VH-VL binders against Probable pyruvoyl-dependent arginine decarboxylase (pdaD). Designs and how they scored, part 1

Every score and structure here is a prediction.

Target 1, 139 residues: Probable pyruvoyl-dependent arginine decarboxylase (pdaD), of Prosthecochloris aestuarii (b4s6j7)
Amino acid sequence: SIFPPQCERISVEEGLKSLSPGEITFAVMARNSTNEHGRLIASSIGVALPADESVYGYLSEHHPYGQTEEQSGEYAEDLAATMLATTLGIEFDPNKDWDEREGIYKMSGKIINSFNITQSAEGQNGLWTTVIACAVLLP
Below, numbering starts at 1 at the first letter of every chain, in headers, positions and changes, except where a header shows other numbers; antibody chains are not in Kabat numbers.
F is the ipSAE of ESMFold2-Fast. E and O are both the ipSAE of ESMFold2, at different seeds. Each is the mean of both directions, binder to target and target to binder. V2 is 0.75 times the mean of E and O plus 0.25 times the DockQ between their complexes.
Where letters were taken out, [cut] stands.
Atom coordinates printed by the task and the answers are left out, and those that the model quotes come from them; centres of patches stay.

## First folded at step 3 (VH-VL)

Design a03 (from m03 with light chain D50K D92K; framework fv_benmelstobart)
Fold by ESMFold2-Fast, scan of step 3:
Structure a03 (fold): chain C 139 residues (1-139), chain A 123 residues (1-123), chain B 107 residues (1-107)
Amino acid sequence: as target 1 above (139 residues)
Amino acid sequence: QITLKESGPTLVKPTQTLTLTCTVSGGSISTYYWSWIRQPPGKALEWLGVIYYSGRTDYNAAFMSRLTITKDNSKNQVVLTMNNMDPVDTATYYCARGPYDFWSGYSYGMDVWGQGTLVTVSS
Amino acid sequence: DIQMTQSPSSLSASVGDRVTITCKASQDISNYLNWYQQKPGKAPKLLIYKASNLETGVPDRFSGSGYGTDFTFTISSLQPEDIATYFCQQYKNLPRTFGQGTKLEIK
């Protein structure tokens, strides 16, 4: 297991001030992850997380780490968009028209850029570890 | 239910450009991945390339210099363009849906295929 | 490119027989392998994904197994409608590559 890079509170605050309140809520959802990295981070700071299902767990099962670079890139974008849509109370349907969800993908891209998350194969872990680490370590 | 249908010329002369259109019914091409595969008569399947829901593409390096895949979401069509056709390019060309398995439990393979269109390259 | 080798290239079997086809990857592909059925004159049909998972609507006489480089596809009790060519396909690396196919005929 590799522990995520330490997220400086000041650096996270600098990044978050570029986001709207709705986009900030996206980061808060990571606190509910039951993913192994999330559990390790929570344990290190004395916070208990649910032990059941998580969005990351579901997506990892359907988009396993170590798949092709193309799948990893799309996985990172879809993960961010799915969490943002869910946080905002918008149903994410795989069969929805691109135009109907354009705004969600624009916002998810802004969040990814703000947290310096890549969309490569490595970036899918960076997406979750960065969001979870920063959300858990924030006040 | 979703259905794919390839259309375009069935006969192409050497050095000409091939354009094939895949028309999708019963679903939107704004989601999923859309692939092109070909099969020369009596031979194995050969993957040509894919276009993602975002419009990005990846191609088999063997064809990259002469292959372009595009899509038109408004028309629900995926288009393959291949330059400088040669008799060895004679094959049945298929479009297929590469699964977008988010939230859906869909398969990781190409789960929906068009019927294919035979393209003969001859003078 | 990852090369996929299927064996046998062709076989004949009787209705009710257990049929086994093998696929070998030139390098480790974990479980990123699919199996397709192609009946004469028709498009391929996905039967098995991720090495061992049965696609929806596919009869349970079809199964797959394997991991890494060696994969097996099995028909537990051959039926007349199973006359087809079967292809394996890896999707770990680009380009996606297919085996040469195994032509199955009923005696």
Scores: ipSAE 0.000, ipTM 0.523, lowest interface PAE 13.6, mean pLDDT 70

Design a05 (from m03 with heavy chain D101K, light chain D50A; framework fv_benmelstobart)
Fold by ESMFold2-Fast, scan of step 3:
Structure a05 (fold): chain C 139 residues (1-139), chain A 123 residues (1-123), chain B 107 residues (1-107)
Amino acid sequence: as target 1 above (139 residues)
Amino acid sequence: QITLKESGPTLVKPTQTLTLTCTVSGGSISTYYWSWIRQPPGKALEWLGVIYYSGRTDYNAAFMSRLTITKDNSKNQVVLTMNNMDPVDTATYYCARGPYKFWSGYSYGMDVWGQGTLVTVSS
Amino acid sequence: DIQMTQSPSSLSASVGDRVTITCKASQDISNYLNWYQQKPGKAPKLLIYAASNLETGVPDRFSGSGYGTDFTFTISSLQPEDIATYFCQQYDNLPRTFGQGTKLEIK
């Protein structure tokens, strides 16, 4: 399984990576936990699989207050959509598969532009949203 | 540029099933979230449910036992079905895009609304 | 469910006045709050999203602020076309919930 990706934070200048235009597969796994105050934490771990055999892992955490397990599906879809649209420059494929056995969304798309992979600041798109992008080698 | 229009019956008898269709033009429905909201005359807005781009749904628990939201990407339509209508269900029904909690490049509020359709449930 | 309570339920103000409406959530919703304007017979229009962000095409006399449980919506200089009912809405948790509305009238 490519999940969970092993990922280290990268500096903005060292973290410049270019994904070439072309086909890509994106897989995302949603998870829920509770913090020390009993609030639910929704998180998603995503992996982009470009045709050049590189792998880019994405970790996104959002700390919604009062969240239930049923709402984690909405957060996973939002986070996957946000990562595809903003970080990867990928056109959405409306035919995506939810793999119930693996708990993973598998989506196909096409990278239409190259982009920089950078660490997202805490609070981007919301006060408690953090997105970390990194390169991960497939086994 | 994207526009929504609700259609369906304006009068429903108690115990009947209501079916409303939201037709979207100017863009594909397949990559967006679509909500249904209602408003009884002179009262507050009440959120009924949402269908996500995947086709998954979440409903307000108060309506979940009698409410179904579906969509047909090829027709660009989102459909609300509500069973066992009662006079207290008399309201203007709206479809709307969103809200998005994490969606990139789009409003996090419900930024596009249909004109609404008044459904009256008599006796 | 998260209860949203608006204050006041109605108010009258004169053209040029500064108008303030408040919205209180029954629990912490961070900044996941929207403000809508609804004119009679029309669908709601989004004015402010994520507590403080002005929607495209909305006049800059409208503003929002707040975080957690207490939120404020302000019209810096009331215009006749601003006569409407205003609603807050939380989108932090399901179900999405609205305030009861504040009816704004010109005196």
Scores: ipSAE 0.006, ipTM 0.554, lowest interface PAE 10.7, mean pLDDT 72

Design c01 (from r08 with heavy chain E101K; framework fv_rolinsatamab)
Fold by ESMFold2-Fast, scan of step 3:
Structure c01 (fold): chain C 139 residues (1-139), chain A 122 residues (1-122), chain B 107 residues (1-107)
Amino acid sequence: as target 1 above (139 residues)
Amino acid sequence: EVQLVQSGAEVKKPGSSVKVSCKASGGTFSSYTMHWVRQAPGQGLEWIGRIIPILGIANYAQKFKDRATLTVDKSTSTAYMELSSLRSEDTAVYYCARGGKWLRSYYGMDVWGQGTLVTVSS
Amino acid sequence: DIQMTQSPSSVSASVGDRVTITCKASQGISNYLAWYQQKPGKSPKLLIYAASTLQSGVPSRFSDSGSGTDFTLTISSLQPEDFATYFCQQLNSYPYTFGGGTKVEIK
């Protein structure tokens, strides 16, 4: 439920500030969710963070409309964790659960940076949440 | 409260396919995983596979990998399981069940459909 | 595949009895274990997940002890509505596998 010390060095502000195309080491995944009328009700994007040996991280943003901070945080956390598992090559192994499998040390702690967004267009009220997932490879 | 409502019982011939539907009502669908489990008459539970609707990603038990296809229609909040090349040992009640979010497998399956009896008769 | 061995296959019990059901995994599964209750003609109902966490609305007379490979479901004081079949399930690796079930019968 807490990040290991290596992961605690990755801050949201520092991560966002340091990101550039030349420094991105992992895949980026973006997901948009729409309602039955084709209107965007949530937007999420995962961005790889620069990482040194044995430390891997993902930054995930989720911009839902009409969801609570808790729901937004859960979605962003799941997205970040899924992208991290994908990067480590364990996401789709049918005989593995990625949590602590393959010698991977996984701990979950979230850094939430969220605020309400009011959109004049169609009266939607949304919020965004940013979450970092991090893992340290075991021997 | 969330309910999962499945399609009605079916009788199929060997070699045919069946497609069972599972519609979510009264609550959350898209942020959770959907599992499919079967139970032959008088027997235990057998996991077929699961799908993460929001990602469109499915995992299958090896036994079913070549015959089962799990899909979702997010616009109607409906999940589907299609099983092909049916044989008599596929006679069972098939359940859809809601699991945890994404990779949170430890949550178990907290909401279950009522089950769909599929009978494969010669 | 991880094999889940559940015992006993059945147990006869009276209201007010303490009932224990054991579940053994062929490999370590940490706390990735769930318990389900199934009544005749009904869908399974989640009782416990993550080896020890009660599902919302489940009476406190249900509890689990154990971790790794050996798990025990306990019903501290059996009630009339508890006569059912109970299944354990490992959620540690695919395919997710169930125990063979334990039928808790009146008598």
Scores: ipSAE 0.007, ipTM 0.531, lowest interface PAE 10.9, mean pLDDT 69

Design c03 (from r08 with heavy chain L55F I57T; framework fv_rolinsatamab)
Fold by ESMFold2-Fast, scan of step 3:
Structure c03 (fold): chain C 139 residues (1-139), chain A 122 residues (1-122), chain B 107 residues (1-107)
Amino acid sequence: as target 1 above (139 residues)
Amino acid sequence: EVQLVQSGAEVKKPGSSVKVSCKASGGTFSSYTMHWVRQAPGQGLEWIGRIIPIFGTANYAQKFKDRATLTVDKSTSTAYMELSSLRSEDTAVYYCARGGEWLRSYYGMDVWGQGTLVTVSS
Amino acid sequence: DIQMTQSPSSVSASVGDRVTITCKASQGISNYLAWYQQKPGKSPKLLIYAASTLQSGVPSRFSDSGSGTDFTLTISSLQPEDFATYFCQQLNSYPYTFGGGTKVEIK
């Protein structure tokens, strides 16, 4: 794994246990990894996106969730790009920032050095999908 | 439990700038979002912007983008809001408030400073 | 910007009354809505977040119903400490916008 060992995992159950799958358009969660001095060194970013077609109108500018893993990956990338931009002010372009050799997104001159989508999981009865990214911060 | 303590009241002339501080104590500072909200006398709440201390990145309401600057000093666990080119309409109580951790913005603002009254003389 | 329209602007009520306050978003915000209580001269206090989740320490008489664009804060049995101004806020997109406030005042 390209990520530092300190990159924390996000628990979907812990972070989303109070949310009904049918009620969310998407949900975003983050968890930080710190060194022994309390300095932030990495973040895990989780995004839950709905499988319900009725909710996709809210995310109409993003790639729709598909049945193939490739289409699902594009949708997750688009949602991650939106969340990074709106929450952290980081512009992310999946087509430009992907490093095929390392299988990771690398960020030029941005606060996040690199990230990848490390996990995906389907919620209860397939009503939603969770995407978890781990980001490595610039020194 | 985290507490937010803001700097004292300010009286400013039109055209000047003001810098309000917000010191966090009693808990984690860097991993939570810090929002700035104002309230004119007898009026509602208006969101100015937010900053994530660990990243130093800020997002602003368009109305304030050219006049407001949000910064943090992580070593002192202090957030700052500077507002320039002050007008009489900027007379308000300015609050700092803690949002959710990182990307959990939907969690609302659970800890608030006591507020700082900024009066712009007319 | 997403506009939050809150009504009524004020309501007169007695202790024990059921009070409802409505909040409408100009576009869909899913469940990214929070409710705050503010007493004169004090900072706002978070009551409810994610549309329906009660903040720790907030009495169960406070609840919200709704999603998408239409939301209602309900106080099932008004208590003396509940006389205050209430604000809704959308946290779906920047800028985060607040409703105009509803003052709950004693009859």
Scores: ipSAE 0.006, ipTM 0.522, lowest interface PAE 12.3, mean pLDDT 72

Design c04 (from r08 with heavy chain L55F E101Y; framework fv_rolinsatamab)
Fold by ESMFold2-Fast, scan of step 3:
Structure c04 (fold): chain C 139 residues (1-139), chain A 122 residues (1-122), chain B 107 residues (1-107)
Amino acid sequence: as target 1 above (139 residues)
Amino acid sequence: EVQLVQSGAEVKKPGSSVKVSCKASGGTFSSYTMHWVRQAPGQGLEWIGRIIPIFGIANYAQKFKDRATLTVDKSTSTAYMELSSLRSEDTAVYYCARGGYWLRSYYGMDVWGQGTLVTVSS
Amino acid sequence: DIQMTQSPSSVSASVGDRVTITCKASQGISNYLAWYQQKPGKSPKLLIYAASTLQSGVPSRFSDSGSGTDFTLTISSLQPEDFATYFCQQLNSYPYTFGGGTKVEIK
């Protein structure tokens, strides 16, 4: 059987430090956008994989296959779902298996089902505000 | 542009082990899956397993789980397949092949090495 | 394991012919299917992935139809360079099994 991951919400600084190449863990980074009145108008989440900084930068600002910012968000969502599926031994098509993808995200805690990668986490105002770090429990 | 170059042919005795290398040139090594496939003389293709270099995660066909080990050396852009307890039935051409970006299994294998003939004989 | 049954095992054809190769999965694999071409002494070459997506640089005369368990590779007008062995592969679940191959030979 598969076990749901244990997830922690941590600071961006701590989240980036906790990532190690070769681990079966990943971090989901969240960013909130507000209007001129400070009211939340959008939430963006991206994925930071346990890899070097070049991979991290790629996920935040590169649009493979000519994708737009919105499509890059979908790509990050696909990466998060595919990483979880691979770690749990589940095979699925990220473009088609929305129910499976949604189930995996719910197992990881309250993660929104849409990702928008707007910028890398440089630690400035308005950039990434939190990190969700998940460790998968395997038999 | 991307090429996979494998090590040369090997002749091994039954019960020994073989380790085949697969060196990637032209970049993109860490971000793509690397599969290993074999083909016995005059026969079809058989999937051994795959490794995802960036995550260090390998998955195997059950048939090979107890004898095959897939590893990578990211610093040299080289993937390895080691097969132990060799039998005459393991005589085959062994291929490394690049799969999907990251963990995308549906992409198929778009770049292949030239193959390494492993002959197991007494 | 998912069994991939490929037919025919061989076919004799002439340049300009329409050639079809069938691949059947023992259980549903959705669109997780790839097709490969292999010429004697050479490595396989990817033709089609995700059942219907043509690999970059592959001629448009190659196409696939089907989903679930039944798939067909079609070569609409056979060319001299198309005489080869063709394999299907399912990528739905481990192990990623191949069909037995179809040899397309000159008539």
Scores: ipSAE 0.007, ipTM 0.536, lowest interface PAE 10.6, mean pLDDT 68

Design c08 (from r08 with heavy chain L103F, light chain N31K; framework fv_rolinsatamab)
Fold by ESMFold2-Fast, scan of step 3:
Structure c08 (fold): chain C 139 residues (1-139), chain A 122 residues (1-122), chain B 107 residues (1-107)
Amino acid sequence: as target 1 above (139 residues)
Amino acid sequence: EVQLVQSGAEVKKPGSSVKVSCKASGGTFSSYTMHWVRQAPGQGLEWIGRIIPILGIANYAQKFKDRATLTVDKSTSTAYMELSSLRSEDTAVYYCARGGEWFRSYYGMDVWGQGTLVTVSS
Amino acid sequence: DIQMTQSPSSVSASVGDRVTITCKASQGISKYLAWYQQKPGKSPKLLIYAASTLQSGVPSRFSDSGSGTDFTLTISSLQPEDFATYFCQQLNSYPYTFGGGTKVEIK
């Protein structure tokens, strides 16, 4: 894993089961973790899962580009891309060692928590490749 | 272990619509992608569209966008494909198939329904 | 749309033969490729996903090599149960297109 050991992949259903009043689970969807040239592109999007709202409802509410169900469905990947928290233009390169990856992770963690988007993390395909969920308590 | 069971064969007239059901059992339904694929007699596979139930997101092949509607009933773990304005070239076996969880496109379609033959004739 | 071209459309082979099937994408699809096996009257069965990962329960004689645009499915030593039609599918972009299929027949 490129993330520290405390971050594991879990299903969205598993994440929803972990919710309690006043707690939200942060689920990270990673896409384009490897482009067609073999370069790792570390990109992720955070989805906060409020105890009383659906994932769809939350995404639409906080990213109003797809107010309607149709628009949200059609542009889900584009909406996700605009929510992406990145490492200030830093890519994960397969040739980088763990120390560099740890530094990137710490920066990514801050950015993901704050949605401090500094660049778009997009590949030619525009497809999601991984869902990563960490049990993170957000304010 | 997930199983998908589809509704029975149908014979329809040109211009009518058909609605095929696909009931999932034995596992998680809402977070997995459900695809619809058809196969005309003696021919290859053609992707119609997919739906991610937990997100309410459906995406279609452009060829089917004006005629196909993908829906789900999460309470019964059932997916539906409705195809309107039927033509003779719509005669095919229609399959539902489970893909990866959420947006995990890498995982292909690992569980398939038995197929539903839809015959369109005058 | 990404066009998937399979070759050959059919091949006659004997038990024990090495069989290769080629699949070419009209655009780069990285490793977003799956292979399916279909026997007459039955639903397709997933063999390989992410270009090179064997689905659980699939025999190790099945393998794929390739990335980007050119992919090959190899059956290293054909068995009687392997006579079927094989399809590749790209999962890179909508619509998720299939190749035309390759029928593997007994000589």
Scores: ipSAE 0.005, ipTM 0.532, lowest interface PAE 12.5, mean pLDDT 66

Design c11 (from r03 with heavy chain Y104W; framework fv_rolinsatamab)
Fold by ESMFold2-Fast, scan of step 3:
Structure c11 (fold): chain C 139 residues (1-139), chain A 121 residues (1-121), chain B 107 residues (1-107)
Amino acid sequence: as target 1 above (139 residues)
Amino acid sequence: EVQLVQSGAEVKKPGSSVKVSCKASGGTFSSYAMHWVRQAPGQGLEWIGGIIPIFGTANYAQKFKDRATLTVDKSTSTAYMELSSLRSEDTAVYYCARSKGRYWYYGMDVWGQGTLVTVSS
Amino acid sequence: DIQMTQSPSSVSASVGDRVTITCKASQSISSYLNWYQQKPGKSPKLLIYAASSLQSGVPSRFSDSGSGTDFTLTISSLQPEDFATYFCQQSYSTPLTFGGGTKVEIK
């Protein structure tokens, strides 16, 4: 990204409402989570913030994404893995590494309003039920 | 079953550019990485670059970074490779290929038939 | 870039022979190695991916062994349709790189 995003921590319900066609909002994607209209919605399996313009372009061009529950799940896994990799500096292959490393996505910690994730010193595990919605400031 | 169909053979002059197309049918287009690989006559395989259609981002081998451009038209399920500043050493069969997985890790399971590009003065 | 060194460059063999092809990476690539078969005038065909997984439809006489930097493709009992050129390829990091190829030709 050229500019840092403006991000807010919101509930899953608020995140669901914010993801609509034509919006430039960003969310952390949950594996196999969709709304009643087949739209993929984040339930926290990990946290990532958009790191580059290609992620921004993907979300703005392909919203809503996933016409079926299976297709939505596949796109969410790809997007979440890519976003987590850019935030944590870890490379993921969602076809293999996601399932083999699902434990590392059970993170307990807090999101700071930056591109970093803060973990507790004790490495606590948990599922987050929070969506991060971001507006990107581009020229 | 996914199939990739490439554009036909081309003969080009040194210094010109060529744009090869690769049309996908019979499966999902945006979900898997698309690669471009060339093979000079009697030689081995050389990776030019790859693009992940859903992200619109291309990665290139350093040798081709300044001359190759990979693009995708999702509405027609077509990938393109443009190579500029052609030299005689660029004479090769150019292949498009689809990654077996979404990222680069599992090799290329579906290949186009190849496009012969001949660069001759 | 990760360099892939493949040997031998060619081997002459008879139907029924055991054929072994070696591939060495210039650095550890874990298990991210793929093998391809190419017949004259045809596109490459994926045989084995992720160093150990046989591609659907590929005969069980094809197998891979190895991890890290040293890998071996074995054809346990060569058949007439197996005379071809074989390439290894690393997918651990970009740029993706191929070995120089091994031509398996009839003796």
Scores: ipSAE 0.000, ipTM 0.524, lowest interface PAE 13.8, mean pLDDT 66

Design c19 (from r11 with heavy chain I101L, light chain S30R; framework fv_rolinsatamab)
Fold by ESMFold2-Fast, scan of step 3:
Structure c19 (fold): chain C 139 residues (1-139), chain A 121 residues (1-121), chain B 107 residues (1-107)
Amino acid sequence: as target 1 above (139 residues)
Amino acid sequence: EVQLVQSGAEVKKPGSSVKVSCKASGYTFTGYYMHWVRQAPGQGLEWIGWINPNSGGTNYAQKFKDRATLTVDKSTSTAYMELSSLRSEDTAVYYCARWGLRKSPYYMDVWGQGTLVTVSS
Amino acid sequence: DIQMTQSPSSVSASVGDRVTITCKASQGIRNYLAWYQQKPGKSPKLLIYAASSLQSGVPSRFSDSGSGTDFTLTISSLQPEDFATYFCQQYDSFPLTFGGGTKVEIK
């Protein structure tokens, strides 16, 4: 069972230095998640990026470059859902039916909305300067 | 072309049941959820439930949970909505509708033509 | 259940007018909002999904703005073929719910 995360915004520099033991720090990464810098940040703050490059190919196919703000939001949600599932060790297939993925998307959607990522198309295509730090409380 | 073709109009007595069909063509039937929505004369749209044709899984609005049954026949690419214990307030046009996107099945991009069900004594 | 409230219930406008229809959710629904057009005797037709994404083949005079709880459908220059009833629908949570509809009459 996974409980909804309790999240707060911190700077990237603070996220790297202040990661608490047992806390899942979820970095909202846009397109630059595949870059070396993005992978280093994810590794440093305790989140996992999908290792399979075909996942990013799938995301690009379904979310073409130059899309609307709303479509960029959907891309961010798909990316956040894959990162969250990978970090938690949960099986995630972006090709599965919505009802099988809904829980992960609800969690990732809350994180994205707290960051307000859907309001900025420019920001969605870069590495964010802010990290969302979340505590997932499992009794 | 994607099409959803529904069965014809029905007149039913109070307390009886009705079963409406929705035949899909032009797409992979098991790849998309099927929604059912009704509209009483002069009123708005009311969601009944959805079915996943691949798994047979369903979700219902609470109001319909004990009276509605959604099923599919994969061999004929046909979805069914059965509503039991009919009342006069169940008089409505009943629609089947397909989900819009694979990853977001909750808005309806293709609709059937509708089936008028009249409940009268 | 999430209650969707539309206003106005009806509006009469001239060809070329800008028409706005509002839709309010009783709780936050993010951008999980669709708009449908229904002409007399016909099935609803999808116009907009994800609050502001225009469905393929829908004229650019239709647009939406808003997120969270407050949404607005705008028809920038009303045409005779736009006579119809318009419905909003949230798809953030179950059960899926629709607004009460807004009837647009052209004069």
Scores: ipSAE 0.000, ipTM 0.516, lowest interface PAE 13.1, mean pLDDT 71

Design e01 (from f10 with heavy chain E99G; framework fv_felzartamab)
Fold by ESMFold2-Fast, scan of step 3:
Structure e01 (fold): chain C 139 residues (1-139), chain A 125 residues (1-125), chain B 107 residues (1-107)
Amino acid sequence: as target 1 above (139 residues)
Amino acid sequence: QVQLVESGGGLVQPGGSLRLSCAASGFTFSSYWMNWVRQAPGKGLEWVSGISGSGGKTYYADSVKGRFTISRDNSKNTLYLQMNSLRAEDTAVYYCARGSYYKILTGYYSPFDYWGQGTLVTVSS
Amino acid sequence: DIELTQPPSVSVAPGQTARISCSGDKLGDKYVYWYQQKPGQAPVLVIYQDSKRPSGIPERFSGSNSGNTATLTISGTQAEDEADYYCQAWDSSTGVVFGGGTKLTVL
């Protein structure tokens, strides 16, 4: 999904304090759950911001099993960056490996920032374990 | 304009410690992988360590694992290398270098598009 | 593991074409990067993605990469081009890999 060019990253606590009861806002949420003891789970939202502030940024979701927090987060960032790169018309050599293309997107200088919001956990004793990552768009 | 300025090098005895710093300016520091690359006198380039934009992932050359620690402070736009248990073989000019991207899942690494001028570390008694 | 092999030295007369090779197993399947280093100075990226020049790098610098060999070509070599040149690639087994370097002498 796309988001408006003036969005900024803020903390969850800071964002919650700016909302009034009954206020309508837009949110993107990634959720993952497991009931298997020892199973690694993660939920990530990737964000990619264009250098040109008139262009929309991109959000991605990723909710894997068996990946670390870092692996999950980097994957989500990569998905968001790839979506933004397509919009910006960034070119790559189709004969090179898929992974090389993602490096080109970063090298272009047209993506000013990318980051992720990730939560991870490990399943415990057949009880349901849930992780949630959430990005809230404020007016 | 992109600038990287290293400091903290000097003369140290074997077994000693040094902390190197790299002050970055002219770009969004937290968006880039940062690296240390060294060059021993009369020898070629050797990659030492890298750190992701968030600081959540670090990588080390086998020659420095367990002795060196890479870190960053994104609020100060500064990269660090803590060097412990220094050996004569660690004598080199240490460069700070900006890498544009690294893919943790696939091991992909982007090149060094900007370098600092380096700081000399000499390990000698 | 990939190892990048460069000739230790190359000599050319002013105005002649210099060619510096970088060889590695299946190197043409990877992107190769070239750095120029003058005495007492930090390396400078002169070619990225096999054949592209960064802003500010003279047009006389070009690159190619196919099969097992990447080549840095300097046409009409000038005295200021005298330097050490390093190729670089990524390998999943070893991480960042540099070639041994080539000293270019212009006499």
Scores: ipSAE 0.005, ipTM 0.522, lowest interface PAE 11.5, mean pLDDT 77

